# VH-VL binders against q9nrl2r1430to1533: the designs that were tried, part 325

Target 1, 104 residues: q9nrl2r1430to1533
Amino acid sequence: GGVHELSAFEQLVVELVRHDDSWPFLKLVSKIQVPDYYDIIKKPIALNIIREKVNKCEYKLASEFIDDIELMFSNCFEYNPRNTSEAKAGTRLQAFFHIQAQKL
Key: E = the ipSAE of ESMFold2; O = the ipSAE of OpenDDE; V2 = 0.75 times the mean of E and O plus 0.25 times the DockQ between their complexes.

## First folded at step 23 (VH-VL)

Design p5e (framework fv_iluzanebart; at its last look DockQ between E and O 0.87; V2 from the best seeds 0.83)
Fold by OpenDDE, look of step 23:
Structure p5e (fold): chain C 104 residues (1-104), chain A 124 residues (1-124), chain B 107 residues (1-107)
Amino acid sequence: as target 1 above (104 residues)
Amino acid sequence: EVQLVQSGAEVKKPGESLKISCKGSGYTFEDHWIGWVRQMPGKGLEWMGMIYPGDSDTWYSPSFQGQVTISADKSISTAYLQWSSLKASDTAMYFCARKTFDYKSGWLEYFDYWGQGTLVTVSS
Amino acid sequence: EIVMTQSPATLSVSPGERATLSCRASQSVSSYLAWFQQKPGQAPRLLIYDASTRATGIPARFSGSGSGTEFTLTISSLQPEDFAVYYCQQYDDWPYTFGQGTKVDIK
């Protein structure tokens, strides 16, 4: 049900945020610090935004929630080269997410 | 309802230390930047800095770098502004403000809610 | 830092009249421009963000326009509660900076 799904989404977001590899994803990338980011990434998203959407019950389907999380990782891999700390963190966090998402 | 509630007025002497607070409620505190703004008596507004409680990322305005310390305790949804040694020139009203985001319109971020302000008076 | 310059310093307007406030940036801030209203003894209140979007709960008589370096706040018909100081603020670059303010008082 919707209520149970929302709780599951909330819990998963908390687990993602607490993960050691969440640091690239906690908040939107600063255009001041990374001037070209938003020229490349057209659908920016971060865990704080995803949590906000969860809190506002904007996810009606698990697939919508998963899509936003995957978008977050996709953005990371699109902007950051494979050998960067951000990309490496993203790889680990995404693997964690995929395991946790099976419980949804 | 989103609210920022600041600590009460302070009367201090030069050389004393001070730590004022800003407590957020009605939203997920760690997910929004908190900024501090100074307003000297009869003067305009000045950004001092801001902190992201989720990771303690902190930005200072150059004019305030090394002059104050901004911190946060996300466990109690509170941001802090502190001085190690106050000066008379620190006499001012200090506001905290929350930075929001508009994800429906992309990545728009702006300061939408403000605390009521904390008056700090420093005099001999 | 980006310098924000507001004009005029003081604007005397009669109730019911139109008020036009200007804000200029020393360099382009795109649309990352906000307008705030501040009354004595109160915190600033957000009126406009992104140069032209009214914040929630803000009356329709307030409107913002402009982009780049030139911005305008318009109060179409000044109400008694609108007499206050108005600040523009850029958030395109750090440090964020305010204009020096325009005081709107009664003529």
Scores: ipSAE 0.894, ipTM 0.950, lowest interface PAE 0.5, mean pLDDT 95
Fold by ESMFold2, look of step 23:
Structure p5e (fold): chain C 104 residues (1-104), chain A 124 residues (1-124), chain B 107 residues (1-107)
Amino acid sequence: as target 1 above (104 residues)
Amino acid sequence: EVQLVQSGAEVKKPGESLKISCKGSGYTFEDHWIGWVRQMPGKGLEWMGMIYPGDSDTWYSPSFQGQVTISADKSISTAYLQWSSLKASDTAMYFCARKTFDYKSGWLEYFDYWGQGTLVTVSS
Amino acid sequence: EIVMTQSPATLSVSPGERATLSCRASQSVSSYLAWFQQKPGQAPRLLIYDASTRATGIPARFSGSGSGTEFTLTISSLQPEDFAVYYCQQYDDWPYTFGQGTKVDIK
């Protein structure tokens, strides 16, 4: 709740962004580089958008914040086969997130 | 309040180098694309390129590829446009602009916030 | 590279009249089309994005329409502050490209 909870969301996003496996998630997938992405993924999201929503105080509950982070990983696994670098990075970053989310 | 503040006007000679800057404030600088637009005297607008400061992903328009360098230093929230050797034809107004998200109406990204412009004059 | 062609080059209109500006893309840009206004000595100002969505703070007299290759900006009742150059811009494919501009001038 309040200022402590907002600081916790911000701190968690910073930790995710600095993690070595954050590279597939920093910004939205480019429709120019990946033309079919938005035909398949209907609720796109990335760490930069999640941080924007934290900065604008758009998350009222920790569950809303967690849901966006989990959506980000779910999109990765939906679009990318498990043997891809993106899916492997997603698996490792998600594991890290689950550990850090205990703080919420 | 989102603001982009550009460095001041420049008067240069052909062959000189130049680096102009665009400082962003009021938002998380590394999370938004910054682009550069040229406007020749009395002419229209041309995209030169853009950079994502968070990972330095940099895109150039073909006519500017190899002609300028676009860079960013996220530790001081600043993007740069740089020439190693200016030409008289580089005389122009240069604008920086920042992308905005519309994640509610279709996950659109579009340039909305603009710097005030930097006039570069290259003569003699 | 997608070429954006604006017409007319100059539009002479009286205050209070309707101004209609056209923009054509050399290939479909879907709805990834923006309109900008630029006054002398100023940065461009975003009016419309997504072909028809008015940017924050833009008066209702500005409206955009079209999709694919043909787009229109309409100023329903021209005000003195609307005399400027107007640019369309596609952002469907890189490089993003502007039209050459339409100057809206007092008649």
Scores: ipSAE 0.742, ipTM 0.911, lowest interface PAE 1.2, mean pLDDT 93
ESMFold2 (binder alone), look of step 23: mean pLDDT 92; pTM 0.936

Design p5f (framework fv_iluzanebart; at its last look DockQ between E and O 0.93; V2 from the best seeds 0.82)
Fold by ESMFold2, look of step 23:
Structure p5f (fold): chain C 104 residues (1-104), chain A 124 residues (1-124), chain B 107 residues (1-107)
Amino acid sequence: as target 1 above (104 residues)
Amino acid sequence: EVQLVQSGAEVKKPGESLKISCKGSGYTFEDHWIGWVRQMPGKGLEWMGMIYPGDSDTWYSPSFQGQVTISADKSISTAYLQWSSLKASDTAMYFCARKTFDYRSGYLEYFDYWGQGTLVTVSS
Amino acid sequence: EIVMTQSPATLSVSPGERATLSCRASQSVSSYLAWFQQKPGQAPRLLIYDASTRATGIPARFSGSGSGTEFTLTISSLQPEDFAVYYCQQYDDWPYTFGQGTKVDIK
């Protein structure tokens, strides 16, 4: 939305990137390292893409920003079994996000 | 605007070390892969490797594995290419390039911006 | 690794004429193909990505086509500034690889 929301989105993305459990989400999954990923995940997204969209003011509504973050977690849980390091990191980061998003 | 500015030309002797740099500006440096490309005199282009500065994930082409070191310092938005012991065959132009995204075409990744090049001359 | 082969090595054309450059991959690269222009002493400039999508600021006279293993760059009406070397590059699989280049010269 406005200037205050853009600052809040940027602050939240910075907090997510700095979180210890951000490592599965910093950049898009490599097609080369994980050949079947893009056969399964049709709307890929990562924190670097979300940050670029914030910087370019591409989010019109807070719900659009929240939807991209939740899509990021949904992709993680869709591709990765719940006992994997990736899914465990996703669970912890999503919990952190939900607490911080209440500030929006 | 996105810019990649490389360090200046180098004239070296075989056996010397060298570290050249590529400084990015106008974007969030840590969020984009930086690749290095060699162009030998009168020859085409070759990918050497690439690094993601956000987590230092680094990939080398097989021909360059163990021949150079690619690194980055995200605190000063700079990527590096370095040799511990130069050879005459390292004489070439070296370019850095940035990877980006296209959201309209299904989140495609491709190299869009290039540094101006660094000429390295190694002669006895 | 995927070998990219360009033809012809040199293409002699007059300003205002059409140039057609070919690029062949040793295996399918789907649409993960880019075209670059390079002038002497300069960095490569991105023209086309995703086989046919024109990069920002690239004139409409440049167009790309193809998929899989065979790709074409067309320059519909050559301008004086278009005389350069053109490279195709696949980015489907690592290491990414370039073709050897096609030089477009004044006839």
Scores: ipSAE 0.683, ipTM 0.910, lowest interface PAE 1.6, mean pLDDT 93
Fold by OpenDDE, look of step 23:
Structure p5f (fold): chain C 104 residues (1-104), chain A 124 residues (1-124), chain B 107 residues (1-107)
Amino acid sequence: as target 1 above (104 residues)
Amino acid sequence: EVQLVQSGAEVKKPGESLKISCKGSGYTFEDHWIGWVRQMPGKGLEWMGMIYPGDSDTWYSPSFQGQVTISADKSISTAYLQWSSLKASDTAMYFCARKTFDYRSGYLEYFDYWGQGTLVTVSS
Amino acid sequence: EIVMTQSPATLSVSPGERATLSCRASQSVSSYLAWFQQKPGQAPRLLIYDASTRATGIPARFSGSGSGTEFTLTISSLQPEDFAVYYCQQYDDWPYTFGQGTKVDIK
């Protein structure tokens, strides 16, 4: 049910945030620090936004929640070269997410 | 309901240390920047800095770099502004403010909620 | 830093009249411009963000316009509770900066 799904989403977001590799994803990239980021990434998203959406019950389907998480990773891999710390962190976190998401 | 509640007025002497606080409630504290603003008596508003409690990322205005320390304890939803050695010129009202994000309108970020302010008076 | 300049310093207006406040940025801040209202002894209150979007709960008589370096806050019909100091603030670049404020008082 919807309530159970929301709880599952909340828990998963908490686990993602607590993960050691969450640091690139905790908040939106600063356009001040990365001036070209928003020229490249057109649908920015971060864990704080996803958690907000969860808290506001904006995800009606698990697929919608998963789509936002995958978008977050996609943005990371689109902007960051494969050998960057951000991309490496993203790879690990995404793998973790995929395992956890199977429980949804 | 989102609220920022700041610690009470302070009366201090030059050379003393001080740490004032700003407690957030009604939202996920670690997911929003908290900023500090100074307003000297009869003067305008000045951004001092801001902190993201989720990772302690901290930005200082150049004018305040090295003059104050901004910190946060996300476990108690509290941000801090502190001085190691107060000066008379630090006499002012200090406000904290929350930075929100509007993910429905281009992911805009702006400061929407403010604390009630903390008056700091430093005099001999 | 980006310097925000407001004009006039003081604006005397009669109740019911239109008030127009100006804010200029030393360089483009795009639409990352907010307007705040502050009354004595109170914290600033957000009126407008993104240059032209009214914050939640803000009366329709308040409107913001402009982009780049020139911005305007308009109060279409001044109410008694509107007499206060108004600040513009850019959040396009760090450090964020305020204008020096415009005091709207009663004529």
Scores: ipSAE 0.897, ipTM 0.950, lowest interface PAE 0.5, mean pLDDT 96
ESMFold2 (binder alone), look of step 23: mean pLDDT 92; pTM 0.933

Design p5g (framework fv_iluzanebart; at its last read DockQ between E and O 0.74; V2 from the best seeds 0.85)
Fold by ESMFold2, last read:
Structure p5g (fold): chain C 104 residues (1-104), chain A 124 residues (1-124), chain B 107 residues (1-107)
Amino acid sequence: as target 1 above (104 residues)
Amino acid sequence: EVQLVQSGAEVKKPGESLKISCKGSGYTFEDHWIGWVRQMPGKGLEWMGMIYPGDSDTWYSPSFQGQVTISADKSISTAYLQWSSLKASDTAMYFCARQTFDYKDAYTEYFDYWGQGTLVTVSS
Amino acid sequence: EIVMTQSPATLSVSPGERATLSCRASQSVSSYLAWFQQKPGQAPRLLIYDASTRATGIPARFSGSGSGTEFTLTISSLQPEDFAVYYCQQYDDWPYTFGQGTKVDIK
């Protein structure tokens, strides 16, 4: 996308970070605190990395940005059982994201 | 361009408190860990701890746990290192450093930019 | 914690010659190893991360190799501006730790 679309990606990341359920997604999961995470998740991503990619203008299409956000949620659901606080936060934040993504 | 600017040199007496700062610019401050490194006169480098300003997640090296406080105020893009009661053995150069990530080949995190250092001298 | 041991403590090298610096970890750190240069009166500068990846703007004469417990920094064709102390640092496990440094003097 264009300059207006890249600005929209930036604002959407801001809104995701502000959401109460962003806490599992702000930064990469620590391999020190969660030693097996990177044995299971091979394409890790987090909101800080997505914002860096927006800042570097690495997303050419809205679909590429959406794919990274959805990968973030997919990783959460793959690693975390559905009854965990992380998975519940992911479900709520993903629902919020789907509403906000209509702006794109 | 990414910059980390630290507060100026300090001359203190044992027992005094001190808070030194590290201000980041040219990047999204809250998205990158900031670490603190001590270098005693004529000695090597040692990690003290680090903080993620986005959520205040804070890690201390065991030898510094309870000896210093690491904090950040993301609204002014500033990290802090703080002593409640300085000792003469705290005389050292203190550096802050920013962690970043490389996501092209494999996701990895490493420290890429450093502040200029803050010299703290504690003597009676 | 993981102990990083550097050798030699001091290395005297003539300009244009190759310098080879060693770093050994007390346990495997995989490839989570960085090399830093520190010149007198300055902050450390990142040279190499991920054992062998040159940081942006670092001259090609600097190269890193190794994995696991043994790592090497090589400076081909040493320049006068390369006299400094060089530190390896592991970031596999917390606390992150530095080696004691290798001082490179121009002979």
Scores: ipSAE 0.850, ipTM 0.935, lowest interface PAE 0.6, mean pLDDT 93
Fold by OpenDDE, last read:
Structure p5g (fold): chain C 104 residues (1-104), chain A 124 residues (1-124), chain B 107 residues (1-107)
Amino acid sequence: as target 1 above (104 residues)
Amino acid sequence: EVQLVQSGAEVKKPGESLKISCKGSGYTFEDHWIGWVRQMPGKGLEWMGMIYPGDSDTWYSPSFQGQVTISADKSISTAYLQWSSLKASDTAMYFCARQTFDYKDAYTEYFDYWGQGTLVTVSS
Amino acid sequence: EIVMTQSPATLSVSPGERATLSCRASQSVSSYLAWFQQKPGQAPRLLIYDASTRATGIPARFSGSGSGTEFTLTISSLQPEDFAVYYCQQYDDWPYTFGQGTKVDIK
């Protein structure tokens, strides 16, 4: 395949995915493994979905992209207590995101 | 264009090891589950398992747990299915398939694209 | 595991006629049900997902309906290229499971 230049959104998603604390966010939570997840979280989202939306140019504004990322974190904090590994990872990743988002 | 290209047909003897491959292209490989499906000669389709290349999360169907190993190398967009010791009963067509997701409505995840299949023949 | 049962095992239909295939789940799978078409020597091809949504590029003559435990695939007017084996597959619970297939052949 050819080499493609990443847009700002694409690059940021790559950086988020490669981050050590991305593991709770790489893909949607399995309803099989977490049966009550979707009873609580009504707008599920994950980095793979966000990247798909980026690849399909579904984000016309940076604010739309940021909103989805923030939703992803919001979902994590809504479902996971602060003392969980998921919430702690989310806190760190969100901080990283906020720094990187300044480049947008 | 999304494509899954599988490795070529294999002719093996019982007891031999085998590793077949499925290479994805035209999409972000690490962001989609890759499933493996067995189809014995003249029979139906059987889910074997699936792997998420992004984190190597792997699920096996109970019938195939411990019988095969599913793995992936996201750096080359390739998933693998392997046997440590083949049996004659492993003779079958093996398909890989990509799971996609519909995030527009119900956030469902379903398998859409399939590899062309790899025929594995195990006989003495 | 959830057992998927298709009927009939074989459906003989004349070209241009309507074909109706049934798929039953041993327990509710909601709408997490897909239909696949497989021709000899080929990989399965996705026709319908989420019980009733036609996959991209699939002709309008294919339609899916149902929810819970009873599902139907309908081919409104069978074309020569539609003679094949059709599988339903649930993805509501692991392990994912296929029906045993319905062979649609020419009458």
Scores: ipSAE 0.908, ipTM 0.953, lowest interface PAE 0.5, mean pLDDT 96
ESMFold2, look of step 23: ipSAE 0.830; ipTM 0.931
ESMFold2 (binder alone), look of step 23: mean pLDDT 92; pTM 0.936
OpenDDE, look of step 23: ipSAE 0.894; ipTM 0.950
ESMFold2, fold request of step 24: ipSAE 0.843, 0.845, 0.834; ipTM 0.923, 0.933, 0.934
ESMFold2 (binder alone), fold request of step 24: mean pLDDT 92, 92, 92; pTM 0.937, 0.938, 0.936
OpenDDE, fold request of step 24: ipSAE 0.907, 0.906, 0.907; ipTM 0.954, 0.954, 0.954
ESMFold2, last read: ipSAE 0.842, 0.846; ipTM 0.929, 0.934
ESMFold2 (binder alone), last read: mean pLDDT 92, 92, 92; pTM 0.938, 0.939, 0.937
OpenDDE, last read: ipSAE 0.907, 0.908; ipTM 0.953, 0.954

Design p5h (framework fv_iluzanebart; at its last read DockQ between E and O 0.91; V2 from the best seeds 0.89)
Fold by ESMFold2, fold request of step 24:
Structure p5h (fold): chain C 104 residues (1-104), chain A 124 residues (1-124), chain B 107 residues (1-107)
Amino acid sequence: as target 1 above (104 residues)
Amino acid sequence: EVQLVQSGAEVKKPGESLKISCKGSGYTFEDHWIGWVRQMPGKGLEWMGMIYPGDSDTWYSPSFQGQVTISADKSISTAYLQWSSLKASDTAMYFCARQTFDYKSGFTEYFDYWGQGTLVTVSS
Amino acid sequence: EIVMTQSPATLSVSPGERATLSCRASQSVSSYLAWFQQKPGQAPRLLIYDASTRATGIPARFSGSGSGTEFTLTISSLQPEDFAVYYCQQYDDWPYTFGQGTKVDIK
């Protein structure tokens, strides 16, 4: 994308990080604390990695950025049962993301 | 370019408190773990602990749990290592280091940039 | 905690020759192994991560190999600036641990 899209991606990541329900997504899940996570999740991603990719201009299209964000939520729902705090936070943050993504 | 700049050398007496700093620049500070490493005079390297400034998630090596406090202020891109009561055995060089990630293959995390070190001397 | 053992303690190598440094872990660390160089009075410098991947800006004469418990750092043609202490470090399990170091002296 163009300069306006890159600024929009950066702003959206800032808004996601500031959201109360961002806590499961700020950084990669620790293989030390959750040893089986990477047996189940093969394409890990988190907000810090997404922000790094925005800062390095690695997203050419809004769809690529959106795909990484949706992958982040999909991983959460794949690993965590729907009644967990992680999955509930993911549901709320995803809903917030969908509202904000209409601006892209 | 990524840079970690540590506070200057310290000469202290046993029982005094001390807080040393590590300021990061050239990257998104809150998105990377900062670790602290001790090097005793003439000795090797040992991890003390690390902090994720984005949420203050803090891990201590067992030998250092309760001996030091690691903290960060992401608004000024700075991590801290502090003692409430220094001992002569705390005399050492202290380094901070930044953890980064390789997401192109394997999604691995490793420490790539280091501060210049802060020499702390504790003697009567 | 995982104990990292390096050998030899000191290695004397003539400029232009190959240096081979060994690192053994007390249990498998898979490929979560880094090599650092430290010169007197300086901070450590990352050379290799993930056992065999050279860090950005590291000369091609540095190479790493191994997995599990046995790892090797090779300097294919020793240069005068390579006189230093070399540390391996595992980051498979917390606390992360360093080996005791191998001092490379230029003969």
Scores: ipSAE 0.859, ipTM 0.938, lowest interface PAE 0.5, mean pLDDT 94
Fold by OpenDDE, fold request of step 24:
Structure p5h (fold): chain C 104 residues (1-104), chain A 124 residues (1-124), chain B 107 residues (1-107)
Amino acid sequence: as target 1 above (104 residues)
Amino acid sequence: EVQLVQSGAEVKKPGESLKISCKGSGYTFEDHWIGWVRQMPGKGLEWMGMIYPGDSDTWYSPSFQGQVTISADKSISTAYLQWSSLKASDTAMYFCARQTFDYKSGFTEYFDYWGQGTLVTVSS
Amino acid sequence: EIVMTQSPATLSVSPGERATLSCRASQSVSSYLAWFQQKPGQAPRLLIYDASTRATGIPARFSGSGSGTEFTLTISSLQPEDFAVYYCQQYDDWPYTFGQGTKVDIK
């Protein structure tokens, strides 16, 4: 995207990463630690990957960036039951994201 | 350009403590695992462990668990490997390496960049 | 841990000849296999990852193949700068493990 959008994406990712509820999303789920994860989640993604894509200017549209973030949350809710710490963190982080995304 | 620059060679005596460093640049340091690899003189490569600077998640190879401490300071893009009490058998070259991720294919994570190595010599 | 075994220990090849290096895993590592080149006094250099994907900047003469437990690194036409030690490494399971290395020297 444009320079301004790129900066906005960068800033938003930083804010997401620094959020207290970002811990389930910082990096890809380890298949070593969670052997069945990739049997269920077919489009894995994490904040480090999203940031990498931002850094490489791979998002042409804000919608693409948003889609990846939403995918990240979708994966979390698909794999983790609602009562898990991961899902709860995801719920809070997603709410935060939705607020921040309005600024894009 | 991605670079990992390690601290200089060390000459130590048994029983001494040591902390060597690996500084990353040219990429977002906190978003990539940093691994440590030992190579004893004339020998092969051995994974010691790795750390994710973003959350300090740290994995040790069983052979090195409790033998060394891996840490990182993401504020200065630096990872560390330290010993509380060196042994002569710790004499080796130590490499740090960055693990990347292939998000365009199978989302695999592999080590693509390496530091130049830090030679640690421990002798009485 | 997964044991990686490379063969041969030493491979003597003339410049311009084809070099074939083998790496065997004690159990399946799927395609989570990398090949590294190391020259004396230098850090390992990534050649191949995911068993068959050539790393950026790596000459086309280097190729990797295999999956599961059997892997091969091929240097189609050995160049003078290719004489070195080559390591395979699995990253399918922790701890990650290297093969013991194959030294490619000049015949």
Scores: ipSAE 0.907, ipTM 0.954, lowest interface PAE 0.5, mean pLDDT 96
ESMFold2, look of step 23: ipSAE 0.819; ipTM 0.926
ESMFold2 (binder alone), look of step 23: mean pLDDT 92; pTM 0.929
OpenDDE, look of step 23: ipSAE 0.891; ipTM 0.949
ESMFold2, fold request of step 24: ipSAE 0.850, 0.830; ipTM 0.936, 0.930
ESMFold2 (binder alone), fold request of step 24: mean pLDDT 91, 92, 92; pTM 0.926, 0.928, 0.927
OpenDDE, fold request of step 24: ipSAE 0.905, 0.904; ipTM 0.953, 0.952
ESMFold2, last read: ipSAE 0.848, 0.833, 0.855; ipTM 0.936, 0.931, 0.937
ESMFold2 (binder alone), last read: mean pLDDT 91, 92, 91; pTM 0.924, 0.928, 0.926
OpenDDE, last read: ipSAE 0.906, 0.905, 0.906; ipTM 0.953, 0.952, 0.953

